VHH binders against b3qqe0. Designs and how they scored, part 43

Target 1, 332 residues: b3qqe0
Amino acid sequence: MKINLDRTSSGFCIGVQGTIHVAEEKLNQSGELYCLGDVVHNEVEVKRLEALGMETIDIPAFEELRDAEVLIRAHGEPPSTYETARRNNLAITDTTCPVVAKLQKTAKMLHQLGYQVIIYGKKIHPEVIGINGQCNDEGVVIKHPDLSDEAEIAPLDLGRKTALISQTTMDVPGFYELKKNLEKLFAEHGHRNPGTKSGEWMAVRDIDITSEKTGGRAMPELVYKDTICRQVSSRNGKLRDFALANDCIVFAAGRKSSNGQVLYSICKDANPHSYFIEDVDEIQPEWFVGENGKPVESVGICGATSTPMWLLEKVANYIGKTFGDDSGNPDA
Below, E stands for the ipSAE of ESMFold2; O stands for the ipSAE of OpenDDE; V2 stands for 0.75 times the mean of E and O plus 0.25 times the DockQ between their complexes.

## First folded at step 16 (VHH; framework vhh_8dlx_2)

Design v02 (at its last look DockQ between E and O 0.01; V2 from the best seeds 0.00; counts 0 for: pae E 3.2 > 2, placed apart)
Fold by ESMFold2, look of step 16:
Structure v02 (fold): chain B 332 residues (1-332), chain A 120 residues (1-120)
Amino acid sequence: as target 1 above (332 residues)
Amino acid sequence: EVQLVESGGGVVQPGRSLRLSCAASGFTFSEYAMHWVRQAPGKGLEWIGWIYKSGSTFYNPSLKSLVTISRDDSTNTLYLQMNSLRAEDTAIYYCARVHIEYTGDAFDIWGKGTLVTVSS
């Protein structure tokens, strides 16, 4: 029986992995570290780090904190967070994702150029809070691409020069649906880029964003930039492919996590011999017996993006020792 | 003054290897985490991986067997080794540092990038 561990679509993303490791190194050095917001949506991992000396704090507690070390998560923070840290003599260990940091700078530049910035995203999400902080909280956040939520669009000034960007984790089809609907909305109110019939907006990546600040060609009135990270959008498909490639699937995640249940449903749709566990004690031996009564030839082990890799490795080792001859490499 | 300069890009055939360099100046390189990010034509940015000042490395899981990040603090140089290159690896490759100073601005420092074209 071959045991295949999914290392491409399961477990913590690069930002969470790195942030946790940096936290561990700091805790090993000093035994004390504050984290602004939850480092990961996984209570077992958070408790593990808290046992090492980490304390998760919210914004009110952060504002009162003095003379301490604070970890900034991969999502990034608005400028006001860093100003508070300076005033309070806080040492910042910043693990902000560079893609998020670049998006914040893009938003700041567009705002400084006078653009009304529209952010495709979830308003209370930390990434969007950071992006909007770069726009002095004047960004218009839209979550529904069909413009069906009138409260979302009410702040729009249809006569202003406008730029559309996105939270990095939104879906690509939704972004372009939103772009199309905004093109119609602005054009219906008489606002189009000069020289365009349909009210089409211009991609920023093909335009010198600094032209008005430094001279050269003037930027269009209505622009967009597709800032969605493609590694996020492709992950579901890779999980599905992994599920198809194995005779049965053992999926490990927290049972109360709605995100984990969504990812499990992808596995189950692809391979009806998929089984959900929280830990090795839930594994049933009959899962590894094929329909013909013979042992299955392959077992795929995967989990949610909030499932630590050490748990997946524990599952792989358990299955190998309990139901196999240990000849398979969990990474093979 | 603070500067990151990528080099080593070019045209390469599928299946081959390529090493990119990033020369850093104007700051104490050894005290910072360094990152590699790429952008394929018509796509968004993709975080490849990063290396912490301790030397620990972290990679995009889908690229883990393809890439290796290393640093030489004595020459202020960050490296990206890429193996078994595929057409989908065609992109502009950037090195980056995320830095926060006393101003409270989120400072990201990026190079101008180096183009890698895997001939399809």
Scores: ipSAE 0.373, ipTM 0.729, lowest interface PAE 3.2, mean pLDDT 83
Fold by OpenDDE, look of step 16:
Structure v02 (fold): chain B 332 residues (1-332), chain A 120 residues (1-120)
Amino acid sequence: as target 1 above (332 residues)
Amino acid sequence: EVQLVESGGGVVQPGRSLRLSCAASGFTFSEYAMHWVRQAPGKGLEWIGWIYKSGSTFYNPSLKSLVTISRDDSTNTLYLQMNSLRAEDTAIYYCARVHIEYTGDAFDIWGKGTLVTVSS
C-alpha cells in the first residue's frame, strides 16, 4: 500500500505558516500571547497553540485589552486596529503575509492618488476589511464578476479614475471576468483610457504607482492589478486530481471548517472512497480494503487550507504503521 | 442570543419531496452566508450546499440535482428543498452560519438539527 501525502494542495499557505511559526516562537518566549481572531479553523491546531499559552480574542475583547502582546494574523488588519493597539499600549506582533502587506500598500497608494478602488472579494472577509481600511473604507467591493448584484455596483462612479484589485484568495477567472465586465461598463458610459478604442484597462505595477507619486508619468485613469495569490488559487483542481489518482482518500480537516467540508465534497465526488477525519482515531480499517477484499494499492492523504501539515503527516504515519504492509499485522 | 433552529423534518416515503426551514435570530441574517449539512446514522458530516448573502448557491456535486437552497432575508429563514428522497437521505439536517476567515470559512453557529427519515 502506497501512501501519498498531498503537500502541494493541502495545508497552510506560506503566510499562515509564518503566522504559526511566529506564534510558536513568541509563546516559547513569553508563555502567553493574544491572537486577534482565529489563527486557523482547525481545532487540533488551535488546542495545540492554546496549550502553549495562546488566547484567541475577538474585536470587542481587543478593544478592552491593555498592556499586552497581540498577534496580527496573516490576512492583516485595517489601520484602525493599529490605532487601537497604540491607544491601549498593546505590543503588536504583526505577521501579515507579505503578499497581503504589499496589496494593502498598493490599495493605499491608489486611494491616495485619487483612484476609486474596486476590490474583487468578500466584503466581510478580514483581508478585504484590511484592504478597504487602507482606502478609508471607500473601496467598492464586488464579489459577483458578472456585475449582477446591483447593491455591489451601486456605489460605482463610472466617471472616476478607477483601479481594480483583488482579494488574494479569489479565483483568477473571476477576476478577469470582472475586469472585462467593468471595462465594458465604463466604456459604455464613455469612460475609456486615452488611446484605447476598446476601453481596456491598463495593468499597473508597483513602480508605476511610485512614479506617479514622485512626479513621474501619470498613470492611466482606468487600471488593474492582479493581486491574486497563485499559491492558493489552483488548489481545488489539484485536489480533485489528487483524489482521482488514489484508490482511497483520507481527508483531514476541522469539523467546523466549511472550507474543509467543501473540499472534501470535491474529493468525494472525484473519488467515492474518500473519508473525512479530524484526527487519526477516526480512521477505520475497512477504508483500506478494496471491493475485491484486498488492500487498496494507494491511499491519498490531503486536507483543507486550515489543516496543518504536521497533522497530515501524523495521519500518513499512522496509516502506514497501522495498515501498511510492513505492519506485522498478519491480517493486512 | 444568536440562534439557528431547523424545522420541517419527519418521516417521508421514498420519492417524495421535503422542505426544511432554518430560522435565524440574534444576528443580521442577510449579511451571512449559510450552509446546509447532514449527518446520517453512523456516518460523518456531509456538506450539502451553501447560499451566499446575494442568493448565489453552491452545492455538493453529488447532491446538486436533488437539492435547492434558498433564503428569505425578510423572515430570516433559510430553506432546503429536497426532491426525490431516498433511504440514503435519512439524516439529521443542520443549518450553519459561516464565519469568514483567511484560512477558509468556518461554521460558527449551528442549529440543533432536524431529523429526516426516508422509509417505505
Scores: ipSAE 0.080, ipTM 0.625, lowest interface PAE 1.9, mean pLDDT 89
ESMFold2 (binder alone), look of step 16: mean pLDDT 80; pTM 0.802

Design v03 (at its last look DockQ between E and O 0.01; V2 from the best seeds 0.00; counts 0 for: pae E 7.3 > 2, placed apart)
Fold by ESMFold2, look of step 16:
Structure v03 (fold): chain B 332 residues (1-332), chain A 120 residues (1-120)
Amino acid sequence: as target 1 above (332 residues)
Amino acid sequence: EVQLVESGGGVVQPGRSLRLSCAASGFTFSDYAMHWVRQAPGKGLEWIGWIYTSGSTFYNPSLKSLVTISRDDSTNTLYLQMNSLRAEDTAIYYCARVHIEYLGDAFDIWGKGTLVTVSS
């Protein structure tokens, strides 16, 4: 059985690696560090850092914490978190990813300009909570691009000037499907940018938003900005090809990872013999038995941005050792 | 147009220090995380370190004790301070801007590079 490890699209990005590095340095220095929420969406890595002295806290514990150092993760936090930190004399080590920080600024500026902000994303995700906090929690969060969930679209005011942005980890095809469906919905209500037959919304850049904010050229009433991180989203196509190229896929990630859930769904859609694990103890022998009752010819091993490479290597070694060939090392 | 220009390279003796500069133009420098990367003669790229828009830094662990990255947003300049230089630090040194749409994994704009030669 051939074991293929995806080293090109799996593992932490530099931003998340930077957050973990800062956490490790603080722990080396003091032996203790509070982290508001999981530092990454991978329980195995969180447990490793907790063994080094990191304490993961939730919002209620954070609100009671006084005179301590707290790490802000790459996902960022809403303004209210920073207000609480100041009130409680907490020293903030802020590792909010620059892309997330910029998106928060974009959302704030659009809101200040009077736009109804639509966020393509998952309402409970920390990144979306932070973005919507910049909009005084008035943003409309939609995760179903076909607009099939009436509760998601009920808050929309179809007559209001509107801007569409996205959580950075959403899929690109879904974003543009949502854009098309919103264009249709607003146009059917009679709201279109001037000069558009189908009610197309205008793509805008940060410079366009800044220009209107400072009294320059005005933006049209209906706009969008594609804020999806391409490092994450480009993995979708590569991962689909990887899943199709193997008989069986073992996908390792934390179950709380938005990126992990999206990427696993891509694997499962492309290859129904895809299995989600957090660690090797979840691996089942029957996964590696093909339709003919013989071992599958190939196993692909991959993970999310939040999955450390050492875990993927551990999975590959475990599968090779436990279910692999009896062949000896020809060099031994 | 977007431009990154490295300077400060040259020949330096082992054990000495050297400061490299990267002058940025054509974009809002303070909005971008920045990297330093190097390439030794005949070798692949080696990542040196990252600096956040906040000024926080993160280094390649094998280089951590040798290097300091800093930025001056008022002059649109990125710096690399290298200490206790060794012959193995001979390389072309590049500064790089992170593409705004990626979480730190992609370089979208490179400088021309500046050669550092560490020789007795």
Scores: ipSAE 0.015, ipTM 0.265, lowest interface PAE 7.3, mean pLDDT 83
Fold by OpenDDE, look of step 16:
Structure v03 (fold): chain B 332 residues (1-332), chain A 120 residues (1-120)
Amino acid sequence: as target 1 above (332 residues)
Amino acid sequence: EVQLVESGGGVVQPGRSLRLSCAASGFTFSDYAMHWVRQAPGKGLEWIGWIYTSGSTFYNPSLKSLVTISRDDSTNTLYLQMNSLRAEDTAIYYCARVHIEYLGDAFDIWGKGTLVTVSS
């Protein structure tokens, strides 16, 4: 029985890995660490970190906290969080994902340059809250790319220089749909970039923003920046392929993880011999027996974006030891 | 109090259609993505699909042809339309709210479920 562990399409993104790593280090040093908000949607991982001394706190608790160390998660926080921390003499361990940090910086710069900042995203999402905080909460958050929600678009100033950015976890098609519709909307109201007939918005790079600030090349009035993270965008297809490549799939994720359920369904559709677990105690011996009554030849281990790699490894090891060919050799 | 209440379940003959409803209260329904899941007797949880705040939907590939999810934000109601029901569709059906986090989405609120029995 060959055990195949998916290390490419499963597990934390690099940003979250960094967060967890830093949390562990801090906990090892001090034995206690507050985390502002849930660090991950995996109960096994949360319990592990709690056992190390991590305490998850909400915003009200954070506001009352004094003289403590607080971890900022990968999605980042608005400036107000840092102000509170300073006021309350909190030591901040900032693990904001570099991608998000860059996005926040971009948003801030655009705002400082006088752009109306449109954020494709979810208003209640912590990342968007952080991004919009960089815009003094003056950003226009749009969830509906077809601009069908009048309440979302009501704040738009169609005559103002405008920049479109995105929450990092939004869908690429939706972003570009929004862009297209905004282009149309602004153009219909007579606002276009100079030299453009169709009213196309111009892509902005970081260097363009810097140039504007330094008095270099002037930026166009209507701009966009695709700030969607591509690290997770291809996982669905890869996971399907992974599921097809194995006789049996053991999918590990938190039971409450909607992402986990979705990804599992993809696996199961590709491979009907896919099984969902939260931990190793749920694994059943019959999963590894083929239709012919013989052991399966290959078992794939995979998980959700909220599944820690160590758990996947644990599952892989457990299966290998318990159901692998060597399980019958007492001398192994 | 945040609450989800499923309704519309019952006994139905194979081949028939059924529409389930999920009434949301205690929160701004329009701000949340919603999911449908089901649990058949003796089986694990099966994800059916979800609907975004935008109204976009995504379905379990195995069920895509049989189900349609919709929402009415004006009435705070989530719907699951099921067509061509089979015995295998017998289950308790749940609606769930998604809590938005950076690491993805999590179910934070569940209904009590509504039983659908497909029987001749």
Scores: ipSAE 0.035, ipTM 0.587, lowest interface PAE 2.3, mean pLDDT 88
ESMFold2 (binder alone), look of step 16: mean pLDDT 80; pTM 0.806

Design v04 (at its last look DockQ between E and O 0.01; V2 from the best seeds 0.00; counts 0 for: pae E 7.4 > 2, placed apart)
Fold by ESMFold2, look of step 16:
Structure v04 (fold): chain B 332 residues (1-332), chain A 120 residues (1-120)
Amino acid sequence: as target 1 above (332 residues)
Amino acid sequence: EVQLVESGGGVVQPGRSLRLSCAASGFTFSDYAMHWVRQAPGKGLEWIGWIYRSGSTFYNPSLKSLVTISRDDSTNTLYLQMNSLRAEDTAIYYCARVHIEYYGDAFDYWGKGTLVTVSS
């Protein structure tokens, strides 16, 4: 029985991996570290880091904390968090993902140029809170691309110059659906870029925004920038291919992770012999026995972006040791 | 104008060490995380690691014991120390302000690269 571990598309994104690495190094040095919010949406990994001395705190606790070291996780924080840290003499270890930090600067510059900023994203998500903080919390957050939620639309000023950006983890088709629906909505209100009959918005780059900020090329009134992370769009296809290439799949993630459940569904759709676990104690012997009663020829092990690679390796070692050639369990 | 200029490449024997430099200008260097990436002949870009504004570092796990990234904000210079070089480390090495794989249609601020050839 061959055990194939997905090292390509499974595990924390590079931004989260960086945060975990820095947290581990700080904990190894001092044995204590506060983290503002859960470092990752994976209960097993959070418990592991807490056992090393990390303490997860919320905003109220952070506001009362003084003279301590606090880690800023990959999602980033609004400016008010850094102001509180300075006031309270907190040593900040800032691991905001570079892509998120750049998006925060983009949002701030658009806001400073007078744009109404629309953020395609989830209002309560830490990344969106940080981005909107750069817009003085005046950004309009839209989650539903079809504009079906009237409460999301109500804050829009349809006569104001407007820029559309996105939370980095949203879906690309949804972003462009939203863009198209906003173009129609603004055009029906009589607001469109000059010289366009269809009311198309202009795609802009950071260099265009920087140029207008410094007195160069002016941008039109209605613009958008696709700020969705390139890595997001490739996961589904790679997971499907991996699931098809193995006789059965063991998918490891936290059950409360919405993203993990979506990714598992892709595996399950491609390979009905896909099984969801949080850790090795959930593994069942019958998963590794084919319909003819013989051991399956291959087992694929994969997980969500919130699944640490050490857990996937633990799963691989467990299956090899427990159900390998010397210890395999035929179907009873 | 944003400019990143790598230097320090060349031909080096296997097992030796090499330090690369990246001179930055046209932006506030201390405000940005900085990256090293490389491209071996006929292959795609491979990230090496980055250094946060705070000075903390994160490396590609396959390279972690072989590389060290540092920065000097007073001279706007990024460094890559590489040890125990192997033939497979032959590549063009680039410093960058944004890692290409993470930002869709955003333009990249990265240098022209410096070639490292590991050969006897």
Scores: ipSAE 0.020, ipTM 0.526, lowest interface PAE 7.4, mean pLDDT 84
Fold by OpenDDE, look of step 16:
Structure v04 (fold): chain B 332 residues (1-332), chain A 120 residues (1-120)
Amino acid sequence: as target 1 above (332 residues)
Amino acid sequence: EVQLVESGGGVVQPGRSLRLSCAASGFTFSDYAMHWVRQAPGKGLEWIGWIYRSGSTFYNPSLKSLVTISRDDSTNTLYLQMNSLRAEDTAIYYCARVHIEYYGDAFDYWGKGTLVTVSS
């Protein structure tokens, strides 16, 4: 029985890894650390960090906290969070993902330049809240790329210079669909970039934004920036392929992880012999027996973006040791 | 206090349809995405689908043709319509709230569940 561990499409993204790493370092130094919100939606990982001294706090608790150190997570926070921290004499350990930080800066700059900022994303998502905070909460958040939600598009000013950006974890096809539909919508209302034939919006680079701010070259009225993180956006397809490539799939994730449940469903659809676990104690021997009554030839171990790699490794090792051919398992 | 109460379960014959309800209270229902999950006897949790606050839905691919999720924000009620029920659909069905405002996507509250038994 070959055990295959997915190291590509499972586990923390680089941003979250950074957050966890910094948290561990701080905890090793001080033995205590507050974290604003759940660092990750995995109970096993949360418990591990709690055992190290991490305390998860919500916004109300954060507002009342004084003279303490607080970790900001990878998805970032709005400016108001930092203001509260200053007011309350909180030491901030900021682990905002560099990708998100750059996005926030971009949003801020666009807003300062007078652009209506459209954010492809989820309005109540922490990352979007942070991004929109950089826009004084004046951004227009759109989740439906076909512009079918009237409530989402109602705030749009079709005559205003406008910039489209995205939450980092949104899908690439959806973003470009949204772009296309916005282009059409604005063009139909007579708003087009000068010199364009079809009213296409123009891609902006960081240098362009800086130039505009410094009084250099004027930016186009209608612009977009693809701010989707490719590390995360490609995982769904990879997981499907991974599920197809193995006889059996053991999917490890937190039970409370909505993302985990969705990804598991994808695995299960691709491979009916997929099983969901939170930890190794849930693993069943019968999962590794094929229809012919013989052991399966391959077992794939994978998880959600909220699943730590060490847990996946633990699962892989457990299965190898317990059910593998070289296992000292007398029942093997 | 946040409460989710599932109802509408019972014994049904194969091929029949059933509509489950989840009554929500103690929070602004319209601000939250909601999920349906189920657990068959001796099996793990199976995700059915979710509905966003806007009414957009996403389903487990394996169940998509058999289920429809809807919501009525005026009555704070979540619905699961199931069609062409099979014995394998026998399970306890749960509605769950997703909190994504501060902590990201997570199930933060669950109902007690309602049992659906499909038998001839």
Scores: ipSAE 0.084, ipTM 0.628, lowest interface PAE 2.0, mean pLDDT 88
ESMFold2 (binder alone), look of step 16: mean pLDDT 80; pTM 0.808

Design v05 (at its last look DockQ between E and O 0.01; V2 from the best seeds 0.00; counts 0 for: pae E 5.5 > 2, grease 24.5 > 24.2, placed apart)
Fold by ESMFold2, look of step 16:
Structure v05 (fold): chain B 332 residues (1-332), chain A 120 residues (1-120)
Amino acid sequence: as target 1 above (332 residues)
Amino acid sequence: EVQLVESGGGVVQPGRSLRLSCAASGFTFSDYAMHWVRQAPGKGLEWIGWIYRSGYTFYNPSLKSLVTISRDDSTNTLYLQMNSLRAEDTAIYYCARVHIEYTGDAFDIWGKGTLVTVSS
């Protein structure tokens, strides 16, 4: 049985790598660090850092915490978190991913310009909570591009100048489907940019938003900015090909990871013999037995951007030693 | 308008150190993570690292022993300190406000850059 480890589309994205690096350096210096929420949506990695002295806290504990150091993870936090930290004399180690931090400023600028901000994303996701906090929580969060959820669209004011942005980890086709459906919805209400026949919204860049703020160049009332991180999106196709190339797939990620769930669904769609784990203790021997009772010929091992490579290597070694002929020597 | 202006480049001998500056204007500098990127003649872009708005740094692992990124929010200035310069460090150096992904698929460099030439 050949074991194939995906070293190209799996493992921490660069933003999460930065957060983990800073957390490790802080823990090496002091042996103690509080983290508001899971530092990464991978409980195995969280436990590793906790063994180094990190303590994961929730919102109620954070609100009671005084005179301590707290890590802001890559997902970012709303302004209210920083206000609470100041009042409680907390030292903030802020590792908000630069892409997320930039998106937060984009959302704030659009809100300050008077735009109704629509956020393509998951309402309870920490990234979206942070982005919406920049909009004084007045942003309209839409998860379903077909506008099928009436509760999501109920807050929309169809006559108001409006800007569409996205959580960085959403899918690109869904973003443009949502844009198209919003264009139709607003146009049917009688609101469209001047001179457009289809009610199209204007694509804007950061320089266009800054120019409007400084009085240089006016934007029309209906705009969008594709804020999806392409590092994640380019991985989808590669992962699909990887899943197709193997008899079965073992996918390792944290169950709380939005990116992990999306990537697993890609694996499962491409290869029905795809199995989700958080660690080796969840691996079942029947996964590696084919329909004919013989061992499968290949096993692909992959994970999310929040899955450390050492965990994927641990999975490969475990499978090789437990079920394979090539124990201890997985394919690179 | 948003403006990033790199300076401090020039011709320098191998083995020497050089400090580059990036003057920022037209935005609240302290609210942003800042990045350094370089492009050697005939090569693609190579990210050097970034500095969080909090002042913590993260570097390209291949360069971390050779470079130091710092910021002075009181003067809206980003710095790149480079030590033990080699001919292969000859490049145009850019500062940027936008994260450049490892794959290089999404790239956003501000300003015209500053040329560093390492030669005898």
Scores: ipSAE 0.098, ipTM 0.600, lowest interface PAE 5.5, mean pLDDT 84
Fold by OpenDDE, look of step 16:
Structure v05 (fold): chain B 332 residues (1-332), chain A 120 residues (1-120)
Amino acid sequence: as target 1 above (332 residues)
Amino acid sequence: EVQLVESGGGVVQPGRSLRLSCAASGFTFSDYAMHWVRQAPGKGLEWIGWIYRSGYTFYNPSLKSLVTISRDDSTNTLYLQMNSLRAEDTAIYYCARVHIEYTGDAFDIWGKGTLVTVSS
């Protein structure tokens, strides 16, 4: 039995890994640390961190907290969070993902330059809240790239210089679809970049924004920046391939993770011999027996974005030891 | 108090249709995406599908042809229409509210579930 561990499409992104690492370090030093919001939707991981002294707090609790250390998660926070921290004499351990930090800076700069900022993303997502906070909450958040949601597009000023950016975890095809539809919408209303016949929006580079502030050439009226993190955007397809490549799939994730459930469904659709677990105690011996009554040849271990890699490794090791050929179980 | 209450479950014959309801209270229902999941006896949770606040739906590929999710924001109600029910569809059906996090979405509120038994 070959055990294959998915190290590519499963587990924490680099940003979240950084958050967890910093949390661990702080906890090792002080024995206590507040975390604003859930660090991850995995109960096993949360319990581990809690055992180390982590306390998860919500916004109301954060507002009342005084003279303490608080961890900011990888998705970042709006400026208001930092203001509250200052007011309340809170020490902030900021683990905002560098990608998100850059995005926030970009959003702020665009807003300062007078752009209407369109954010491709989920309005209630913490990352989007943070990004929009950099825009004084004046950003226009659009989730539907086909512009089918009238409520989302109602705030749009079609005559205003406009910049399109994205939540980092959104899909690339959707972003460019949105871009295309926005281009069409604005062009139909007579708003186009000078010199463009088709009304194409122009890509903004970091240097362009900086040059605007330094008295360089004025930026185009209609601009976009692809701010999607490529580390996360391709995981669904890879997971499907992984599921197809193995006889059996053991999918580990928190039961409360909706992302986990969705990803599991993808695995199960690709491979009907996919099984969902939260921990190793849920693993069943019957999963590793093929239709012919023989052991399966390959077992794939994978998980959600909220599944820690150590848990996946634990699962892999458990299966290898318990059900692998080397398990001298004299009773098989 | 934030609450979800499923209803409409019961015993049905194979081939029949059933519509489940989920009544939401204590929060602005229209601001949230909602999911349906089920748990068959002795099995784990199975994701059925979800509906975004705009009405866009996504389904488990294995169930797509059998289920339709809809919502009525005026009555704070989520629906699951199931057609051509099979014995395999016997399960407790749950509606869940989604809380969005950086690492993914989470179910932050669950109903108590409603039992659907498909038996001849």
Scores: ipSAE 0.030, ipTM 0.494, lowest interface PAE 3.1, mean pLDDT 88
ESMFold2 (binder alone), look of step 16: mean pLDDT 80; pTM 0.809

